# VH-VL binders against Vacuolar protein sorting-associated protein 28 homolog 1 (VPS28-1), part 1

No score or structure here was measured in a lab: all are predicted.

Target 1, 209 residues: Vacuolar protein sorting-associated protein 28 homolog 1 (VPS28-1), of Arabidopsis thaliana (Mouse-ear cress) (o65421)
Amino acid sequence: MEVKLWNDKREREMYENFAELYAIIKATEKLEKAYIRDLISPSEYETECQKLIVHFKTLSASLKDMVPNIERFAETYKMDCSAAVYRLVTSGVPATVEHRAAASASTSSSASVVAECVQNFITSMDSLKLNMVAVDQVYPLLSDLSASLNKLSILPPDFEGKIKMKEWLLRLSKMGASDELTEQQARQLHFDLESSYNSFMAALPNAGN
Structure headers, positions and changes below count from the first letter of each chain, unless a header shows other numbers; antibody chains aren't numbered by Kabat.
F, E and O are the ipSAE of ESMFold2-Fast, ESMFold2 and OpenDDE, as the mean of both directions, binder to target and target to binder. V2 is 0.75 times the mean of E and O plus 0.25 times the DockQ between their complexes.
[cut] marks letters that were taken out.
Atom coordinates printed by the task and the answers are left out, and those that the model quotes come from them; centres of patches stay.

## First folded at step 5 (VH-VL; framework fv_ontamalimab)

Design s10 (from O1d with heavy chain L103I)
Fold by ESMFold2-Fast, scan of step 5:
Structure s10 (fold): chain C 209 residues (1-209), chain A 122 residues (1-122), chain B 112 residues (1-112)
Amino acid sequence: as target 1 above (209 residues)
Amino acid sequence: QVQLVQSGAEVKKPGASVKVSCKASGYKFTSYGINWVRQAPGQGLEWMGWISAYEGNTNYAQKVQGRVTMTADTSTSTAYMDLRSLRSDDTAVYYCARDRGWIQFYYGMDVWGQGTTVTVSS
Amino acid sequence: DIVMTQTPLSLSVTPGQPASISCKSSQSLLHSDGKTYLYWYLQKPGQPPQLLIYEVSNRFSGVPDRFSGSGSGTDFTLKISRVEAEDVGIYYCMQSIQLPLTFGQGTKVEIK
């Protein structure tokens, strides 16, 4: 019934995707080192780094079931690409963007707050994937996310994610602590979190914007 | 039927080397990694290292680093572990085990070989 | 290296009765990807180990539903709801969040 032919095609596509992931990580490491060594301008670095981050996010999402852990991937292939792993996995933004955020820092806005927001988005989305959908499981996570978003002065007051998180917190506050989100509610919350996360990442300033 | 079949028992003198084979069948050899784990008599399990069957990339436990070499022959679907400068405390049953995840991940071992007993004594 | 500690080291169970094995790690097994890299293996007498549970709570293919895994962070439990004769052997937990991969000391389960 052609199941073997389809499986062979998928296997070939996986090898191609692994090769591309390897190449992106290597290219990012080279770019990070060139920037540190002052071999490339901040503007050129930011433009190229942003392209690599976008490509990485797209590819890592499509490979999530096969490559859920990028740090282990890099370790397995002995890539010696710690700068790239930090940039692509931990930071998610070019060094120039981190530097601007740090330079603009007040007591409440900094690169660390950006990292806090990213962490809270990921934790909230993962709780839904693990079927941790009781109000007393979800509410604290969204509360932490909302609080971290409010610490960033670079986000407008009407930022989509701030509004949606407040709306969800209000909805959940009307439910009992042991009540669970319906399948429809969980899907909608996941969609809102993913949409807000993408908007959050896009809202960070860059030199070519 | 997915299976890993290992070579037979070995008795070696201190200072010698041993090469254990692990022949894979019933699956696409290059799509999975191979772990090597040993077990001394009456003791627990000790991880030795991992190899990618696709490109031959390896990661070894620090304790055996410099004395071990892991290889994979794609034409025969066979993985090998070569351990040098044998000492009496290398006496153990050596297992090969397929990495449950994709060729590069340490998700745990789902299919195990039957084991190869290596005895190091004079 | 991450140290994995199992309790008890030995357990004698009447057939049909439940059994519980604890595994503690010297540091958290939760990765930033949201997954917890904790596994349970059973080694029956004279046989190689076999996978029972992966990522804390997922039963491997063919593993009976009387086996269940739970836990988070550094504290994990393997439960057998009704121990059968075929369940005799040594149980090992393993972490794979950090190299080298490390195993607990093992828990010997035997029938009274």
Scores: ipSAE 0.000, ipTM 0.443, lowest interface PAE 16.1, mean pLDDT 81

Design s11 (from O1d with heavy chain L103M)
Fold by ESMFold2-Fast, scan of step 5:
Structure s11 (fold): chain C 209 residues (1-209), chain A 122 residues (1-122), chain B 112 residues (1-112)
Amino acid sequence: as target 1 above (209 residues)
Amino acid sequence: QVQLVQSGAEVKKPGASVKVSCKASGYKFTSYGINWVRQAPGQGLEWMGWISAYEGNTNYAQKVQGRVTMTADTSTSTAYMDLRSLRSDDTAVYYCARDRGWMQFYYGMDVWGQGTTVTVSS
Amino acid sequence: DIVMTQTPLSLSVTPGQPASISCKSSQSLLHSDGKTYLYWYLQKPGQPPQLLIYEVSNRFSGVPDRFSGSGSGTDFTLKISRVEAEDVGIYYCMQSIQLPLTFGQGTKVEIK
């Protein structure tokens, strides 16, 4: 009976995750359309969109075996959410970040590099939220993040996020590949990633600056 | 079962070079580093260097720096130590040993190869 | 280089009696990560070294509980509560806090 009880619980969790994924895609579609129609401010859009992208990454990773293709998931449930699919799957960053990155590209930084940095921040934070905390899962993500931050000339060499990521990479390099971050270490890393991400976003040029 | 299997004994003349292999099995090769340690007849253990199977970065002991090269082939899960300009005082049993430090050393060696005897004589 | 000094260099033990080996380092082996990078190895005749104790006091998998490690900073001890015939060999301490990795000169344990 233990096997039967475990399977029932897992099936219920799967159904709940499917419903949550559906809700996130629908919410993202509505948010995208509101932004395109100028019904929401750029700052409100960006905040809400970032939350949806992070939540989407968490769920899509946990559902990889059952939902390897988000476009097929949307087709299966008749969602008609092309704007959401672009945002969540293709872009991975809010439209405001894309637009700001494009403006930055004309002044010594690449829009694609800025998008790469944002994606690496989000992916790293999602790994921790999914409890993917083994050193060999976390280290490559922080390495990619550190490398992408170093590509941007607009960020000084002493940018706090660059320093913090190097410190974490050094700490993780002293652990075995299959070692796991403690709950305290995972929380601290997530905090450092969030604070670094906020500083990074604040450092990007705006149309008015 | 985790194993490191080394190549066979070598007899070399002074000035020659030797390349010792260390084939890993029973674990994810890139998740660990490999140390090389030697032991001269009747003497203690001497560290030669370390390599990351993941990064390929190396650290060598000063005594052999400039005449040793350590490499790792991930396709065959095999580490190599190439020592050139051999001297009589390089006569030793050479061991490879697994280290949990996969990106950087900082751990003890937990699994050792059987050893490769290298004799340097004229 | 960090120098590792073992005492005694040799000892003969009656089977079933305890044995104690000291290891002293020329510098502290405590890292800023809170770990102390000291290890104990046993080399049996004709065999490669085998790990007994890692990070001062942690017994490696399969190592009998008659082996115990203790110490801090620069002063460390390996104890065998009741020496058995299979425990004969040369014992080495090692540090990995700084390059190069360095071993003690070894302690030969023999049965009387």
Scores: ipSAE 0.000, ipTM 0.451, lowest interface PAE 15.7, mean pLDDT 83

Design s12 (from O1d with heavy chain L103F F105S)
Fold by ESMFold2-Fast, scan of step 5:
Structure s12 (fold): chain C 209 residues (1-209), chain A 122 residues (1-122), chain B 112 residues (1-112)
Amino acid sequence: as target 1 above (209 residues)
Amino acid sequence: QVQLVQSGAEVKKPGASVKVSCKASGYKFTSYGINWVRQAPGQGLEWMGWISAYEGNTNYAQKVQGRVTMTADTSTSTAYMDLRSLRSDDTAVYYCARDRGWFQSYYGMDVWGQGTTVTVSS
Amino acid sequence: DIVMTQTPLSLSVTPGQPASISCKSSQSLLHSDGKTYLYWYLQKPGQPPQLLIYEVSNRFSGVPDRFSGSGSGTDFTLKISRVEAEDVGIYYCMQSIQLPLTFGQGTKVEIK
């Protein structure tokens, strides 16, 4: 015999997660179109888009086994959201950030890695602002950031941001996964991320040169 | 990275109760359920029940219905199994196991705790 | 309850030789969603069970390709093409189509 109650509960949780994913994709598509049509300022667009990207990244990580392919999810639900899929899956950063990073890069290969680094800095900082301060929430973000920074040959091995991220990963590895950063630790990490981000941007080639 | 860590071994008298904890890390706790499975010495695996970390809804095996309570604390990402009116045949290793959900590509229990030995008698 | 029956209950294998374990369910494990809710687990001495195969034939992450699952409806098989020392333990099939979740009795695999 069928186990409808247990399957119904799991199915309801699945549909709620799918509804949330659907809403994020639709909202991102609308925001992308508004920006393209000059209906929203670059600053307002970047702020709102970054919120959607952070929310998407958090949700997609929890849904990876169920929804390993976001493009297939959009196809299944007949979503006409190609701009959102590009933004959330392919780019990972707001159009304003992608364009700024590309203008600062010397090659198209460097440009994509630079965009990856920028996205990881901003996602990490925004996660702290949203009080996502558990070690199991923070560690993967800093790990992604550290990995992306190591892909750039323009950054020396002793780049301060690389050293700071290595120190934080080591510190976090000594804590339990569900332990939370104190307010002072979260503030210090945010400061270190912002300082490293500014140094990173300063190290990129000047597009006006 | 993804792991379940259980509380330590317990020795109890018949009629007592035991509360076993299962602390989750490395994943979004509320997106998965937790199964409890026990194994008596030299015996096979017996399912005890399941809890949704999102809703707190539970489903218990008929054999332990009325003696067991499963709970989940989302603030600490910890699941609990409280078993009352212990008898000698409750002596077993108790495991918690993450349920990937029947809708996921990796259906079934994919991540297990290390087990908690519960001995009923002296 | 769905009854899961494994054969054999014990198996002694010379290293490098194949092993085959059968699992039969008292009811079909095929759901209306098109999926068959059968799983294989390995329990090594003193350790918790570990997932080997999900949904009849899919190897879980990190599981060597010498393990393969097959079957449909009520009849399922786990095969190990070349048994190694690390494969010693008790193998369980499990169904999750219906509560309560039920396991086979287990098959003990030992080296000769």
Scores: ipSAE 0.000, ipTM 0.405, lowest interface PAE 19.1, mean pLDDT 81

Design s13 (from O1d with heavy chain L103Y)
Fold by ESMFold2-Fast, scan of step 5:
Structure s13 (fold): chain C 209 residues (1-209), chain A 122 residues (1-122), chain B 112 residues (1-112)
Amino acid sequence: as target 1 above (209 residues)
Amino acid sequence: QVQLVQSGAEVKKPGASVKVSCKASGYKFTSYGINWVRQAPGQGLEWMGWISAYEGNTNYAQKVQGRVTMTADTSTSTAYMDLRSLRSDDTAVYYCARDRGWYQFYYGMDVWGQGTTVTVSS
Amino acid sequence: DIVMTQTPLSLSVTPGQPASISCKSSQSLLHSDGKTYLYWYLQKPGQPPQLLIYEVSNRFSGVPDRFSGSGSGTDFTLKISRVEAEDVGIYYCMQSIQLPLTFGQGTKVEIK
């Protein structure tokens, strides 16, 4: 590889990543305001917001050396996106999930357990998205997720997500700590996490319903 | 460098207890399990049990079940084996050894401590 | 418990000559994941055991290529293509497919 072609390619990728980060922040701000104004359904909001959060985490991690502070990035580009910054940086979950977690606290022992489960699902899915697929990176995240799910009395012991996470932990335990998931294994785990997360959210009490 | 360093030799009377330590260095302690294996004078290797440095879960060999307790201190990266109600047939060299599995699955021991001689005599 | 049987229990080898040790398990060591959980260890005089071969045929880091493992199911072999003075010690096979972990009786290798 020629040095000039490498520099041109990396510089183009950097500018594209910056433009993408800007777009994600702007899109998230618009989505947050649409939800607050009742211009979008909770279901549509949650689906789209979750996609933006996942994309944001992947992109911000890859740009960490250049953009360690998202608030400074927003200020540099004159973005007035306080709702998006809260959602992407502070909360890490859609408003509907945050509201549902708060509602669940009134019917279960602790809102923190529901929030813990949600965060563990998102973190596990993000690790796969960021290609952090070594067993010693993935196993602790799935273990934390499994433990948090087991704290919720609302979920039965045979809840599909609990069983799938247990099966993955058993499978991963047969690998060395430094071994990496194959691309096929990573895709299957991501699918199982997404499916389990959707089932988990569906099993929670609805706020105000 | 990956190392397991064990405590020094012990001489005990029958009925006493012994606690052997195994200090790990050079790797992420919680990513591997620790096996305990003993060897009586002139005899072969006998597995005593295993502990997960991550979960703290243990599994003990039937012969020592009820007399042994294995623990792991993640703050000092040190595993311990406490053996109680010592008998003369507990006289052996006790080894700790790292296992690649940490969740009740065992992938062979790759790094071994130097051994701790425990002598039980009246 | 799975019983591991080694043959021979002792052998004397002229330096530079090959040596072969057999290990037989009372049941298959093949797991449903496709791996066979059979290991070979060497205990040199006054030292702890050291891993030579893991999962039947894989040499552990730093192990000379004169050591090789082979076999499947219940029958396994460790071969040393050219025995050197530093190879003196007791060789053990071990299974980890089932608890408790069990070792063979050991094979003592001595130089003639």
Scores: ipSAE 0.000, ipTM 0.418, lowest interface PAE 19.8, mean pLDDT 81

Design s14 (from O1d with heavy chain G101S)
Fold by ESMFold2-Fast, scan of step 5:
Structure s14 (fold): chain C 209 residues (1-209), chain A 122 residues (1-122), chain B 112 residues (1-112)
Amino acid sequence: as target 1 above (209 residues)
Amino acid sequence: QVQLVQSGAEVKKPGASVKVSCKASGYKFTSYGINWVRQAPGQGLEWMGWISAYEGNTNYAQKVQGRVTMTADTSTSTAYMDLRSLRSDDTAVYYCARDRSWLQFYYGMDVWGQGTTVTVSS
Amino acid sequence: DIVMTQTPLSLSVTPGQPASISCKSSQSLLHSDGKTYLYWYLQKPGQPPQLLIYEVSNRFSGVPDRFSGSGSGTDFTLKISRVEAEDVGIYYCMQSIQLPLTFGQGTKVEIK
């Protein structure tokens, strides 16, 4: 009896997660097409796309043992969502952000690293906006951001963003995986990310215009 | 301190079964999966399977499928591996090991138990 | 199953000299999330394995900086810049991208 109730709950959660993944991919495809057709403003597109990317990243991580390959998932369910798969899996950033990063990176030999840094900043900030504030949700995002910033030789070792991210990672490492950032901590982290992102973009030759 | 403590050595006859325990402390037991890995004398490491302490879901290696059962008791923070129909080639040191990342066996193992020697005499 | 192949199988090193161990996988360990699921473990005599390196190049907590991991795709290397007496044991690479989890056959490192 207890085993059946446990399996029913688990099967329900599995179905919900699968349905959610499917919905995110479909929604992203529609959003990409709306943007291309000029049915949505670049600003509105970027905001909505960032939300979908952040939600996708956390969901796909939790489904990794069941869905190790998102491209295979989309193929298996015949989703015909090539634009969404590119956006969510290959690019990881909205088309508007990708366009800005490409323009700024065209004056640098580190184009791919610049795009990676931009993606990690945007993903981290949007995670906080979506109230994904558990340590096990936030830590991987800041870790990825810190690692990408360290790859970029144009930024000095004492670049403010590198120092701030290292400090946050140290702070989070002292907390339990399921602990959540307080509202004050989340606001401070968002402020630090936004400040660091602006400084990062300003450091690129053409990013600030 | 995060640690896994295993039950003591076992000597069994062919055809018997053995149940090895792995008691966790120093972390939230339900947040991490437990892997079971064995090592025959003088041989390398062989993965036997994995269990989610949260849901009780299991994945077993093909070689032991049908003979092994892994369970987790959240009230005592203890994982178990029950291996049936023992053969002489099951003689090994059996280790439990915690997943490095929450609910994601893809992320490898970080903390290992001290090992339980299981000897199956002919 | 992903097959993990280590070379050499054994290595005798003079104290203070470097050591290098190779690990090759039968297929890429790179996941679509951008991470490579390759790990290095050390098993000292009479002890359980201990994690040295996770995700190719990251040192686990407490691991000395003389240990470094590198590689991509299917080819990986563990280097010890200056081998010390406490580094004696059997080194294993492991992949966790796909079930079943599989280990290399091990590389025994001993002091000359």
Scores: ipSAE 0.000, ipTM 0.424, lowest interface PAE 15.6, mean pLDDT 82

Design s15 (from O1d with heavy chain G101P)
Fold by ESMFold2-Fast, scan of step 5:
Structure s15 (fold): chain C 209 residues (1-209), chain A 122 residues (1-122), chain B 112 residues (1-112)
Amino acid sequence: as target 1 above (209 residues)
Amino acid sequence: QVQLVQSGAEVKKPGASVKVSCKASGYKFTSYGINWVRQAPGQGLEWMGWISAYEGNTNYAQKVQGRVTMTADTSTSTAYMDLRSLRSDDTAVYYCARDRPWLQFYYGMDVWGQGTTVTVSS
Amino acid sequence: DIVMTQTPLSLSVTPGQPASISCKSSQSLLHSDGKTYLYWYLQKPGQPPQLLIYEVSNRFSGVPDRFSGSGSGTDFTLKISRVEAEDVGIYYCMQSIQLPLTFGQGTKVEIK
């Protein structure tokens, strides 16, 4: 009986993770179709799509050993969710962000770099919401964000987000890897990330999407 | 203990239908997919299609598309392959084989049934 | 459909001697995820096929270390370092990079 109960728990957990992945892909497909059909506003679409992308990133990372290839998962189960797979796996950012990045129309800027910046902002903010506040958890995320912001030539060197991220990286570098941000520090970092993200989005061209 | 047990041999006339069963035991049926693979006498292996035991989603080989239906009954842990409008070239041993769509060998078939001989002749 | 071509189609070996089977695909089996979707199966007389090698070079559970797989892109090889009586049967390569799943024609290995 003990072995049977243990096996039931493991199978239930696997089943739930599978169902969650399937549900996220299906929900993303529905959202993409709603946006294409003009049934949802660009701002509402972007907010909901960002949430699905973040949830997908977290789940796909935890399932890496079991489901290393999301495209094969969707193909095998015949999910008919090509728009969702593109959005979650290939693009990694909402269509509205992708459109704004494309509208920059500069040889010194890149749609993929803009997408990378958005991903890093969202991931960093969500890690704090999940209370992942150890220096060795936070530092890599801010490092990735800072590096991606520096790749984007349309942002000046004194862009507020670049300065704030460098200041936080310096601050964290003085702490031990296992040290944790205080509640006050985590709140301030979240505020700085949100403020910088809003400024970043405002600096991107509006292509009339 | 993990095994797939198939139904017995069938002899059919051209134009008839055949339904082969594949009963799973020793594992969580809904956590795996079932492939169907056939082998004509003295010939190689030919993939016919796949079914998810969890949702019932299917993918069929083009050669049998429109003539085949794959189903799975979770209450009995049994997969079925129903092939219609039988022709002489459907004469083969039909195998069911589970795969592990979650893992590194995504389409790898690791446990096979013993095979069901289907003979189509006049 | 991806076409899988095996050579030779028949191989007779003296017990204890090595054997080598080649498998060529009509297009690359390397996926953008960095994995190559090539598999090897053995069908012993009167039995269903059994998985030997997954993703080019990984031995499946319980498969003896005398079996090894290698290759990349479109060219793959299965080697048996010393053939034993229990290794007689037909060997098949299979690709799973795209549907439909396709197999090589098979290579019959028998003891001289």
Scores: ipSAE 0.000, ipTM 0.462, lowest interface PAE 13.9, mean pLDDT 83

Design s16 (from O1d with heavy chain G101A)
Fold by ESMFold2-Fast, scan of step 5:
Structure s16 (fold): chain C 209 residues (1-209), chain A 122 residues (1-122), chain B 112 residues (1-112)
Amino acid sequence: as target 1 above (209 residues)
Amino acid sequence: QVQLVQSGAEVKKPGASVKVSCKASGYKFTSYGINWVRQAPGQGLEWMGWISAYEGNTNYAQKVQGRVTMTADTSTSTAYMDLRSLRSDDTAVYYCARDRAWLQFYYGMDVWGQGTTVTVSS
Amino acid sequence: DIVMTQTPLSLSVTPGQPASISCKSSQSLLHSDGKTYLYWYLQKPGQPPQLLIYEVSNRFSGVPDRFSGSGSGTDFTLKISRVEAEDVGIYYCMQSIQLPLTFGQGTKVEIK
């Protein structure tokens, strides 16, 4: 009987947290779209976005056993909230903070370096999705990503993502600058970038799982 | 007691549509997703899709995408699967099945309906 | 789609003896969340499938302790330590790491 009452209470709490998770993802998507459309000021955006990120972190921790993968959650409910998923899961900081962190002169700031790594992963993957697959387009992006990963001391030298990026840079260095990745090479690179990004996020204390 | 009760057997001609119901009882309907799985005579299990009883969001298997619509009526705790443009290879027993745990999509199914036999004959 | 392959496809077992069913996936079922999304179902004649094991090795409520699941990555095993008459049916493994959810071909277990 006591076990039955405990399970009922847990189920009710999870239901409430689930409803809030759905709402916060939707709210974050609207806020991201408002910011990109210049319908909200950078300061107002940052304040509201920080509140949503903090609330999301609390909710995701509470739901980790039920919803371990937020991308899958958003996909299942067809939320069409790719901007929110990037902001809440991938970035972890408002777009305005990412921009300032990228401009930071401090090389010893782990938070700044993490933001730099995240941005370089996303930029590289987006380049492939936009069919910017010439060696002279891809190489600089992977070079920047590799350099940013090497700045982060928490990642060992043999971190799989570091090795994979170095392998791709070596492979690309043997091609002509105007040569383009084949469709097979572009798909493999995108897979390697996603895999490396997931491993990177998993290696961070607050990345989740 | 947690239970899913499905509508009765259907016999349809090619090109027709069929709508199978799945009535839930013994649990909070909106807290669990409903999967639809079919089994052709003498064959294995084939997943068709999933619906959230909370907001009605769906995800369909590619093989039936464009021909299937899954819905949920929270007032009657009933899920529906509407399959259109029926072909002979749609002949199967259709099962509805509840997600194993509350809102754990893609985590397997625990409670199953008794099945609805759909026969498509020309 | 992830392909699930079961062996053997049929098994005839003397009552009280053990039975073992293998399930192989075309790719790893280990998720970045540390969980392996493999399930075992039993379909008794004329009945819908029923859940036996979730996430490789966890017995579903009411499932007898003679059933056990093991494995990792792409290779999984369902073991029945002492087969009873009520265990007759078709056993299916299933993955849920990727959509669509996919099942093995099934293993028919019969009593000698």
Scores: ipSAE 0.000, ipTM 0.445, lowest interface PAE 14.8, mean pLDDT 81

Design s17 (from O1d with heavy chain G101D)
Fold by ESMFold2-Fast, scan of step 5:
Structure s17 (fold): chain C 209 residues (1-209), chain A 122 residues (1-122), chain B 112 residues (1-112)
Amino acid sequence: as target 1 above (209 residues)
Amino acid sequence: QVQLVQSGAEVKKPGASVKVSCKASGYKFTSYGINWVRQAPGQGLEWMGWISAYEGNTNYAQKVQGRVTMTADTSTSTAYMDLRSLRSDDTAVYYCARDRDWLQFYYGMDVWGQGTTVTVSS
Amino acid sequence: DIVMTQTPLSLSVTPGQPASISCKSSQSLLHSDGKTYLYWYLQKPGQPPQLLIYEVSNRFSGVPDRFSGSGSGTDFTLKISRVEAEDVGIYYCMQSIQLPLTFGQGTKVEIK
């Protein structure tokens, strides 16, 4: 009886998570196709795509043991969503960011550095959403983000995001590795990450619009 | 084999409406968008618009915006183009054409229907 | 709208001789993915257009190797190395980098 009830709950949770993952992939494919056909503005596309990428990263991290390979998941359920798989798994950034990065490649060294910066922002924000708030979890993510921002020649040394990440790395360095950010600290860091991400995106040339 | 089969020729009076069908076979209908392209007698090709076979999202050329409705019926794998308030300059052969590739930021048309002649005359 | 301009508008070719058609776009057709979204279509008399070349230089399935496409940015060329009777028709270039999709005026190819 207990085993049956536990299996039913586990099975329902699995199907709910699979349905959510399926929905995110389908929504991303729809959005990618709408953007390609100019049915949605670059600004609206970027905002909606970024939300889907963040949601996907959070969900895929929590499902890693059950769904380690997203391409196989999409093939298993015959989703025919290669644009979404590229966006969510391979790229990790909206097409507008990739296009802006390509347009600014002569100044920024490569589009891949911009993609790296965006992925590091998303990963850092996702860790806070998953309550992965121990210093030894957060510090490496902010360190990677700071390093990637420093690779972009289009961002001045006094860029707000660089300053904020440096400040947080200094604060975290004064804590023990096993210490956890307080709820207030985690909320402030999340706010600073979102603000820095928005400023970062605004600093990229929008040559694709 | 991949094929698009269109409805037969239509003769309409100015102010009337016409609805052209485009039945797809030999591929997964919902995986590709459908374009509509027209050609006036002795003239070149003019893009009319596009529809997603899956979501039903549309984009129409400015010249026909407000007079055209494109739809897709996934149960019959058939796309439709309904053009209203017909004018003499709408006289053309109307083609449906499948997107070549939607999967990785690649587009263009590969498979075309045979065409439907629409004549608008008094 | 991107404007596509073809030259010449008509060609009369002796069988076995080469033919060349030019297509110029009002803005670059190069996408940030490194691909250039320029297509060539052939419309034979009484038939719908058929795809010949996609992404500047790639022959579509079943297209003879006597057809070749080249170019970059805004300037593109379709070449037929040895024109045959079956190649008669109107050739169109098309861009798909942005909506609306736009075509050149067409180039009529006839056999002498």
Scores: ipSAE 0.000, ipTM 0.418, lowest interface PAE 19.6, mean pLDDT 82

